# Ledger of designs, part 39: VHH binders against TBC1 domain family member whacked (wkd)

Target 1, 363 residues: TBC1 domain family member whacked (wkd), of Drosophila melanogaster (Fruit fly) (q9vgl8)
Amino acid sequence: MATAPRSLDTISLCSTVSSCPDRNGFYGGFQRTDKPKEPLSKAQIIAREKKWLYMIDNWSIYMSKNYKKIRDRCRKGIPKSVRPKAWFYLSGAYLLKKKNPNVYNELLEKPGNPTTIEEIKKDKHRQFPFHEMFLDEQKVGQIELFNVLKAYSIYNPKVGFCQAQAPIAAFLLMHLPAEDAFWVFVSVCDVYLQDYFIPGLEVIQNDAGILEGLLKKTCPPVYRHLQKHKVEPLLYMTDWFLCAMTRTLPWETLLRVWDCFLAEGIRVIFKVALVIIGASLSRHKVRKTCTGLCETLAVLRSPEEHIVEEEFIINNMMRLNLRVEDFQIEHTRQKARRAKQKAQQEAESSGSGNGHRRNMPTL
Below, E stands for the ipSAE of ESMFold2; O stands for the ipSAE of ESMFold2 at other seeds; V2 stands for 0.75 times the mean of E and O plus 0.25 times the DockQ between their complexes.

## First folded at step 20 (VHH)

Design f6 (from f1 with S99H; framework vhh_7pa5_2; at its last look DockQ between E and O 0.84; V2 from the best seeds 0.00; counts 0 for: pae E 5.1 > 2)
Fold by ESMFold2, look of step 20:
Structure f6 (fold): chain B 363 residues (1-363), chain A 121 residues (1-121)
Amino acid sequence: as target 1 above (363 residues)
Amino acid sequence: QVQLVESGGGMVQPGGSLRLSCAASGFTFSSYYMSWVRRAPGKGPEWVSTISDSGGWTSYAESVEGRFTISRDNAKNTLYLQMNSLKPEDTALYYCAKHDYEGWMGDFDYWGQGTQVTVSS
């Protein structure tokens, strides 16, 4: 009730715009919160900040010889004051920027593909429309969002622009100066979410199968419910994965998840997804009310507030000790399944060969 | 109604072994995922391990993986924790915990009084 269903948040919440922003810059929408954050003591905050600044000053040593400490400190949450710098280092963007000192500015000077430019211009209005940085086209946030997305489309023309990238770029610009945000964005799109945005979206389809297999292993009753009602994974997980949860989670949870995501990679998104799916449908009383596809999707798209609170998400994803081996096993199973489907399709085509020669398509 | 009674704790030397048991009653034990949680002196609660309702899936905290083995006997409504290669940092009060969901996620809604494990160096 404090956050309306996310499927309808923009329309249903337009009349609830506040005259001043919350502590995160939101005038409205589901990511706005009126709840005060219970802060850590000043001494606790200062101690954590000092540890983070020391790690950053010694980054290459920590990454090569004490990564576990970096990961564990990310899991505790990065203090707000150091989070932007920590993300810059965690993503490897500091190395990308060092190796490419003039590239961002050079990309900004290029005209770009006109069709892609128009797509970016249309999409920038939808990014965090209730946030102070993005209220209108004259705000520096919208200008920088356009610049980052344009520069990326030129930097990686194999991808160009995918709508799902816009919320990621906007999210990073809320934390980082434009060029730094660009290099974190490049790292996220090209390393963390490698090949997710290539036209055809084949990698996300494979990852949907992996998620389904992991759900079958960790929470079979929920898996069986989804199978019974023909709830295909892409119907609920596509936005979660392609946008890296930026349009899915309450703000404080999103920040904590990204602290982990930049340290540990896409496995964090899988774990968060499994927590949401499992907790939303794990109780029999909820499954009983979900008598079909529409009811089941509604539950997954509007999780109960307590399920998406930061402590619930973080604690439960850490109880999923999903190893690299677990993901590789499921990847292998999905590859075998797709090969079997291809062979069956080829056999059906051969067995149905009735002698009619097809015309070559004329393009 | 729900009761969880831990036993099997004691004092051991580093490198030693202990087997903890948890007798469960007042709920359908075989329908729930179960966990071990521990509380070391001066520390908050730490999740140790989880086992699925059938026992076919297990998950361990990194600090105990390879040394501890969680198991269950659904016919006897009993949860076990075999602890090998014990270290001084394993010293804690160990609790058997029932999940508030039918899966691995969620908070624990019931747990026992705990059984003390002390690893003396």
Scores: ipSAE 0.221, ipTM 0.686, lowest interface PAE 5.1, mean pLDDT 85
Fold by ESMFold2 at other seeds, look of step 20:
Structure f6 (fold): chain B 363 residues (1-363), chain A 121 residues (1-121)
Amino acid sequence: as target 1 above (363 residues)
Amino acid sequence: QVQLVESGGGMVQPGGSLRLSCAASGFTFSSYYMSWVRRAPGKGPEWVSTISDSGGWTSYAESVEGRFTISRDNAKNTLYLQMNSLKPEDTALYYCAKHDYEGWMGDFDYWGQGTQVTVSS
C-alpha cells in the first residue's frame, strides 16, 4: 500500500499558476480560490460598515466601556472595506504610531545586523509566492517586507529576526501601508505573541503543553491516540502558533480568525488549533487508519478542506468556550512539569559527569 | 430510528428554576456528545450548552454560564439541563441535539421536538 507523505509543508509546492489573480490577488497556491464569495446584501454591508466606522471614531470609549461589543462585532466578521483600519485600532498600533513619529523611517536608515539581513533576504521570497504583491524582487511587497522585517530586527534586538515572523509581516502588508503594518507587526510580535520569537523558543514549548492539556480535557480519545503514537504537540502546532495561522488556513478563514485574534488574543489560536485537531481525529474510523506517528501527523498537517472552511472554524471555535481559568490551570501544570524535568536532567547530568560505572556481572 | 424527546418546560417567573430532560433512543447515547439548543421567537437557533459523552467536559454559552448546568445519565439515556435564575430572554423552545461528530464540533444531525420555556411575570 502506498503510504501518505511522512512530512508535509504547510506551504504547498503547487505548480498550477493562473494568468490572472483571484479576488484576493493569488495566481496559485492553496490560498487561491475559484469559489465565488456569497455576498451579504448591500444593506447588510452598509449597516456593518457604519457600525464599524462609528465604533472606530469612538474607540477609546468602546475599549474602556463596551469591549464586549467590539469582540462580538469581530466575531461576526469585519467588512472588507473597514478591516485594515479596524486591525490598526484593534492591535493598538494607532497609539504606537502616534507615540513614535518618524521612528519607522529612522529604523529604515540604520544598517542592521548583516547576518540578520541575509536571513531576511532568504526568507522574504518564500512568503506568499503566488500573490501579486510578492511575485519577484522588484515588487513593492517584497521591498516593503524586507523593510518591515529589518526595521523590526533593529527595533527589538532581543528577538532580531525569526523566520516565522516573515509570513506575519507579509500578511499585514497585504492590508496596510508599510508603516502602519510595521506597528501592527510590532504589537503582534511583542504583545499578542509575547516572547514567542526569543531564541530558544521557550514560550512555544510551554504553549504546546497547554494545548495538549486542553485537548486531554476537551477530546480525550484524540489525546489518547496522540499519546499512543508519540505525536508530540510541537510536531504539528509550532507553525500554527509561531506564524499565527498565516501559513495554515485558507484565505477567508484566515481573515476571520485574525478578526477574532486581534480582539481576543492568543486563546483564539488555541481554539482554532483544538478545532483542527479534534475534527481531524475525533472520528474513530480516521484514528483506525492512523496506525503510527507519520500517518497521524500527516492528517494533522493536511486537514480535510471542510475542516478549515470559514464557517466550520468560526462556528466551532465559538462553541469551544474555554475560560481564562482553563488556561491558568494548564499553565500551572506545565510550569510544575517543566521544573520537574529540569531537576531530572540536572540529576542525570551530575550523575553522568561524576562517573560511577555500573559493572557487568562476570561469567 | 433516532428519537430525542424533551420535557420539563413550562411557565416560570423571573428568577425561577426549571429542569429540562431529554430521553434518547435509537442510537448509542453514551458514545456521543450532546447539546442543548434554543430558538427564541423570531430568532434563529442559539447554542446553549454541550456535554461530552462521559459527562466529564462541559461548555456553555456566555449568556447562560453560571446559571445553567448540563448533565447526563448514560444508564438512563437521558440528557438534562438545570436552569436557574431564569430571565425573560431565556424564553425559547429548547431542543436536545445530537452531534454528527464525536466531540463538540460539527453539525447537529438530530433534534427533538423541543420543550417550551416561558419566563414572564
Scores: ipSAE 0.403, ipTM 0.778, lowest interface PAE 3.3, mean pLDDT 85
ESMFold2 (binder alone), look of step 20: mean pLDDT 85; pTM 0.856

## First folded at step 21 (VHH)

Design j1 (from f3 with S99T; framework vhh_8emy_2; at its last fold request DockQ between E and O 0.94; V2 from the best seeds 0.70)
Fold by ESMFold2, look of step 21:
Structure j1 (fold): chain B 363 residues (1-363), chain A 121 residues (1-121)
Amino acid sequence: as target 1 above (363 residues)
Amino acid sequence: QVQLQESGGGLVQPGSSLRLSCAASGFTFSDYYMHWVRQAPGKGPEWVSSISDSGGWTNYAESVEGRFSISRDNPSKTLYLQMNSLRPEDSAVYYCAKTDYEGWFGDFDYRGQGTQVTVSS
């Protein structure tokens, strides 16, 4: 007689976890792939690696005199073997580490805020749970994740710890030694995603408005559909932006987007978002099935596989030339709107209290 | 069946102007964003410019912005590219293109034979 020690649902869930990791270290989850990567030839890979290593050896010259070449090579994709070092230089973490010798180790020796430490301990196990580095708390990856997040919370106590930071730090640890990952993480949190993690999260709210304005300009039918069904940007874009796509994209697409992101900044996240939103809803056939908020939001939160494929995302974001002026105009509009809303709310609180009293004139 | 026919190319000196045309048929032209794509010898296709279905939004590759102007005439089903201040690096075969999306994205389909633009001193 044979027994079934697991329910049918449990057996179904186990079928998504493999006994062997894929080429990127994943045992399961949506970022695991069994599809072969169609690689460049060995000669092509070696040639590109040599070009990147030469550029890294002459980094200050390229940054000051030939940044366009850095950008163009990032857009083509950074060879896997060089990518960690390239990210270290692209982010400016090389300079941060050089200017702050021993600071990471000193931060690790400090006790930290007890409440913050407790939050980090609860969240570290949730990051990339199917990846070989993070399978359980005895893995070095979870230990290093705790260390990086703790060190950052002490380094920038204004922010402390925001749960959205954990997937970013974990992602970097998959590529870089802990101290190098820490300085890239500092750069990402403090420069690339400047003020995103300040309590209140006001900057992401302004960027949601910017995204909506850019969608209105570049793809009006999709904008009108979202307005018709009251689909506000924060409902679908918050995780995309706060986590820098680390929980959103298939692995190979994510790596390519980060190659561009570290070279060109948050504009890349905006372009990727516009491709996902536009391609998901631009076909009238799809909009017909999206008769309300729930249906429309479901499409955006689970985009079709072909839309998030590496070639589709990279090729289509390159067909959208958004100048710095376009962002600056919309950024100014959103900051002014938020400042006016705050002032109105503060005045209403004060004015309501004052409106019940008559003031005596002075003599 | 989608058909696109490009014309207006030629051999010109640097600094010259040319106007390309694309006659479209076999689809509802006014429903689609239209694009210009160019291909130089030994290189892959390069996106040049896009225009929305109404013509109200235009977008240009960095390399041509300020020099090229895309336009369309929906009643005549014709797409245009005005190219000013031409440079030798603009030499290519120019194609007009459509995708199956109501936006700037998607794979380019149904390219015609193209029109050759050659800029040499």
Scores: ipSAE 0.632, ipTM 0.871, lowest interface PAE 1.4, mean pLDDT 86
Fold by ESMFold2 at other seeds, look of step 24:
Structure j1 (fold): chain B 363 residues (1-363), chain A 121 residues (1-121)
Amino acid sequence: as target 1 above (363 residues)
Amino acid sequence: QVQLQESGGGLVQPGSSLRLSCAASGFTFSDYYMHWVRQAPGKGPEWVSSISDSGGWTNYAESVEGRFSISRDNPSKTLYLQMNSLRPEDSAVYYCAKTDYEGWFGDFDYRGQGTQVTVSS
């Protein structure tokens, strides 16, 4: 045999072993893992799959009469084989698609806003660049990503395109066929993250204030540290909320959080954020080393690996029961704060002369 | 050495009340959030309730919300759980716990024997 490898199969195997993707399709980046997943037994996996398939076959009954069962099974983690179908149903995308059978294809045929189209083209290459689906513009993933984002920008022109939406759409395309991914994407953007992407970003600013209020209540020392160093919530939480954690969490954690998120809504993102903020800064030793804004923000933007691991996040978010009332209380406080700030800003621009008083909103 | 001693359990009928106590020693009790965790036979541990170091914030699992109330007395280093409207599903060994964090998160540190609560069906 010559100096070359014995066969093409041998050459391919050596290249594949040294250059192959992980079990989730990643060639690199922080979401790649070579660590094996410790799976449930084969019998346990099959049993969970059967329970999920039965639940999906009876979806309307479970949603109306036994939603707690859906939620509890999401919290346990959705089996990989069923997860795409489960997400499709959890999000309500099944109904959206059924009610709109040709709409996705019709939207793809429309030209779209030229400025928006150029923004999408520039941004699509940045999504999961080390994942096999998105390596270059000739990959199906980048083509489908462009299509989903374009279709959405036409579907909801009030939003158009927000860069934070691209990682969500790309993430969904890793799990679902393009049209199904589109309808899950519509549901996430328009229902789960309602009005997050409207220009001005008023809703995310309100939710940042709610998060801060919840932190004040649940972790006062961490809250005081952030206030002391003027670390405003938008500096650390904007990407977490707008991208639904898709750029923040290790892959296995992200999947588990989304299993819960599609069942329970935005409160899951709040709980995950509170775990990250609290666990990252609750120890006095860490706060002591965070002598200013930059040091504190660095800790929140690069949390210790154990804090974002699957079991830590899932187990600890289950120890935070957030009721609708908890959010309403904080929403009211944030609305009053914003009204006070607006009134103060208007008074300052008008001067402090006699008769320049404005009614403050009542709580 | 951290020591936690639970007491106050017993056998009761559905709808009854019980008050659990947890005596703490070997650590600065007032620095830590404290928790109640329960474990039914053949099941894993289940978080029940948490209380902040000052007692100013409390949180409850959905299954016990409105029925249980957690409290603490920092001078006496004692944690309490008032359990009202008890159900057979509440039957378990109840443990008090802290974590390695000054917050509601982290791994629970079970040091006591627990106290058995049995609600007859």
Scores: ipSAE 0.660, ipTM 0.881, lowest interface PAE 1.5, mean pLDDT 86
ESMFold2 (binder alone), look of step 21: mean pLDDT 83; pTM 0.851
ESMFold2 at other seeds, look of step 21: ipSAE 0.656; ipTM 0.877
ESMFold2, look of step 24: ipSAE 0.632; ipTM 0.875
ESMFold2 (binder alone), look of step 24: mean pLDDT 82; pTM 0.842
ESMFold2, fold request of step 25: ipSAE 0.621, 0.602, 0.580; ipTM 0.871, 0.862, 0.852
ESMFold2 (binder alone), fold request of step 25: mean pLDDT 86, 86, 84; pTM 0.884, 0.886, 0.866
ESMFold2 at other seeds, fold request of step 25: ipSAE 0.622, 0.602, 0.605; ipTM 0.870, 0.865, 0.861

Design j2 (from j1 with S30D; framework vhh_8emy_2; at its last look DockQ between E and O 0.91; V2 from the best seeds 0.70)
Fold by ESMFold2 at other seeds, look of step 21:
Structure j2 (fold): chain B 363 residues (1-363), chain A 121 residues (1-121)
Amino acid sequence: as target 1 above (363 residues)
Amino acid sequence: QVQLQESGGGLVQPGSSLRLSCAASGFTFDDYYMHWVRQAPGKGPEWVSSISDSGGWTNYAESVEGRFSISRDNPSKTLYLQMNSLRPEDSAVYYCAKTDYEGWFGDFDYRGQGTQVTVSS
């Protein structure tokens, strides 16, 4: 793992740092860009902003009577000026905050678990190290990141702190005031990524199997290549899912994916993953150069730039209709697979070593 | 030179059926997933359906699922779209497309003029 945008990263002391931040606040790192964005016309931007503000003013009506409109507008991209407020509403955090007055402040007054506090301190300085908000331990951003993570660990002690949560919390703080970011963070961790961060990480293992089954269905040659070379999904997808792509995608793509993710849930992460896996390995010429596990994994962990560009990702994920039923079928298969694996391990520990084996690929 | 020629459109009443065809040449048709995309007046292109190179996997936009059926005949290099229970909102120019990938993803290569489908009372 090093400077590649699609894996667990460690900051590089050799990274180039600019004296001037880009339009998104980055002084360096892979998410910095000096290239201008090609904008919609000013009239188009203003029109979209007005539509979003009207929807937000009438949110309960749109959510109950015209959710498709909200979804479609998210898919087009949320204008930068309204995106923070839109995310606050899309996540349901506005209701969480309203129902829980003063809870965030009360959580901040508590000492927290000392072991968890030390884990948070160890990890928080590594989040977006070249972004203006997080450059210095004494900046408000670092203080707010610590506070959000501490408050969450007290709020949901069943999880406490999982290292993968830090980039999500930091990402939200780039867009929202601390208390609002906290409630979006609670919604993401407890609803969108439900049970992902419980110790043992069993849900990500099930979702790895679901992803594999969806790949087998939608792009069999790529699936067969991964099987041939023993490239298990957890080797490449764990960071993508646990961090909700925050450490994986170029910045503008990440923002667009999150616009969709907060509207449509985890299925967006699955679709983005399928685009990355499929497009990276679908060409036979590329598979020929991937003669083993290491070569194949390298391609998946460092996808070609055009594959992760904003319009490529968004357009291709929208061309894949994966209904809730498709996920439920694969979820059931993976749940059964995990139950059989657990029973086999228990039988082996009791001395009845001819236990049940994993099924051949049924995903 | 890649060529795609769409046909089979027309003016029909709501509830009618139409079958679109796309004749393909200039590439190895059997290697590619094929797609139907439609464009209504004043709107951007909308993905309708995809079919795998073998024909074994099909996928449909939510708006047409259950009503449309994509198929292909690899020997004749022809792609089809059976459209049943047509609605006014299905009115558009329909295009067939491929990408440069051996999968459902990639940028669409539009080569044909499309075929007009108009559903009116």
Scores: ipSAE 0.631, ipTM 0.871, lowest interface PAE 1.5, mean pLDDT 86
Fold by ESMFold2, look of step 21:
Structure j2 (fold): chain B 363 residues (1-363), chain A 121 residues (1-121)
Amino acid sequence: as target 1 above (363 residues)
Amino acid sequence: QVQLQESGGGLVQPGSSLRLSCAASGFTFDDYYMHWVRQAPGKGPEWVSSISDSGGWTNYAESVEGRFSISRDNPSKTLYLQMNSLRPEDSAVYYCAKTDYEGWFGDFDYRGQGTQVTVSS
């Protein structure tokens, strides 16, 4: 799908690239950081690493008898050294890989759909272009990205390839060996973001309505501002949800959000979105300067730096207790609203008489 | 100057009820979401509950859901926390807080001394 560019004042094509990468491998771009990271003492980091390694060694027991501890430790943040293995287990990819020996390699040997292959080739160059892994078209990172995306398109032909999947696959390859990254990618696309990438994108449209309903309940002045200026949620949240924030958040925030996302599912993306929308537009002074759709949308697409910083996002999403019931209520409301819209549109089309054909089978 | 003054804490037995109050001044109370946060010895701050500026939306931490009730009286600029079925793990210093945003989000502004709640075994 079309990757909408961020504001040029936040994503400069002429951004200075550094001669050496930051601690995360970035030579430039908005996800590069020169800021030190010293949130925990060395002893605290080692203690957390030991707890995670023990938990991974006893994973089936923790998943069956003490999942709350897994969730709570994800919320504290997964130490960098164990995060790749933790994600592999959290996603269930370790089971997928065990149940499907050699399947990834067999998929790589297949030619794939030529049209899909061309779309993948066009999109892979846009993924994290300032990261050391993806700078060079002939480096292993670009080859692995192509391979993971091609293998998935063959693995799940109902979906094939959706452009929003490329940043997810690239992000996973930064952390995991290619086959492990593939199985985490399968889990994310088919379980966590189930049906998000099916053509027509119906699920994301319904989730956009759920987000709007949650915003109306939790932050009414911001909701009213968006309604007043006709700022529909799909205009700002589509990339956030389809790419699981991989193109939206600063790197350290993204890692922490994914620690929670792999434990708790799409609910985390909703909470992060609500923090961004609410904090960006909550002050009346800001809303007054947003006199129309374009001004309002610009604020949401380029949130202030402090709003997307690690501790702000994590602390504030944890202070929003969204229960399964809250989602079920909004889901039911949105499903009923969509069904009513379909029925009205079909009735209006049927009442038009000899009107133009509304369907043509082309792709 | 923003002032938040907590009161109503005390020593109670498990299963008891207690009502905390927070007197607010130095800002337009009606424009802000208000919050209760607690801190037990040796632990970091724990969010307890939030209430919208109008009082129409409330939200509770999982640990207190169904036992605690947050409310506010905008004319008197006062925030309340009704704490029922108290447990020893509820023992903490309780703070009321606001943020600089119209929502549950933002950095908590702890201006008061807090009020001690101790639930004895």
Scores: ipSAE 0.626, ipTM 0.866, lowest interface PAE 1.5, mean pLDDT 86
ESMFold2 (binder alone), look of step 21: mean pLDDT 82; pTM 0.838

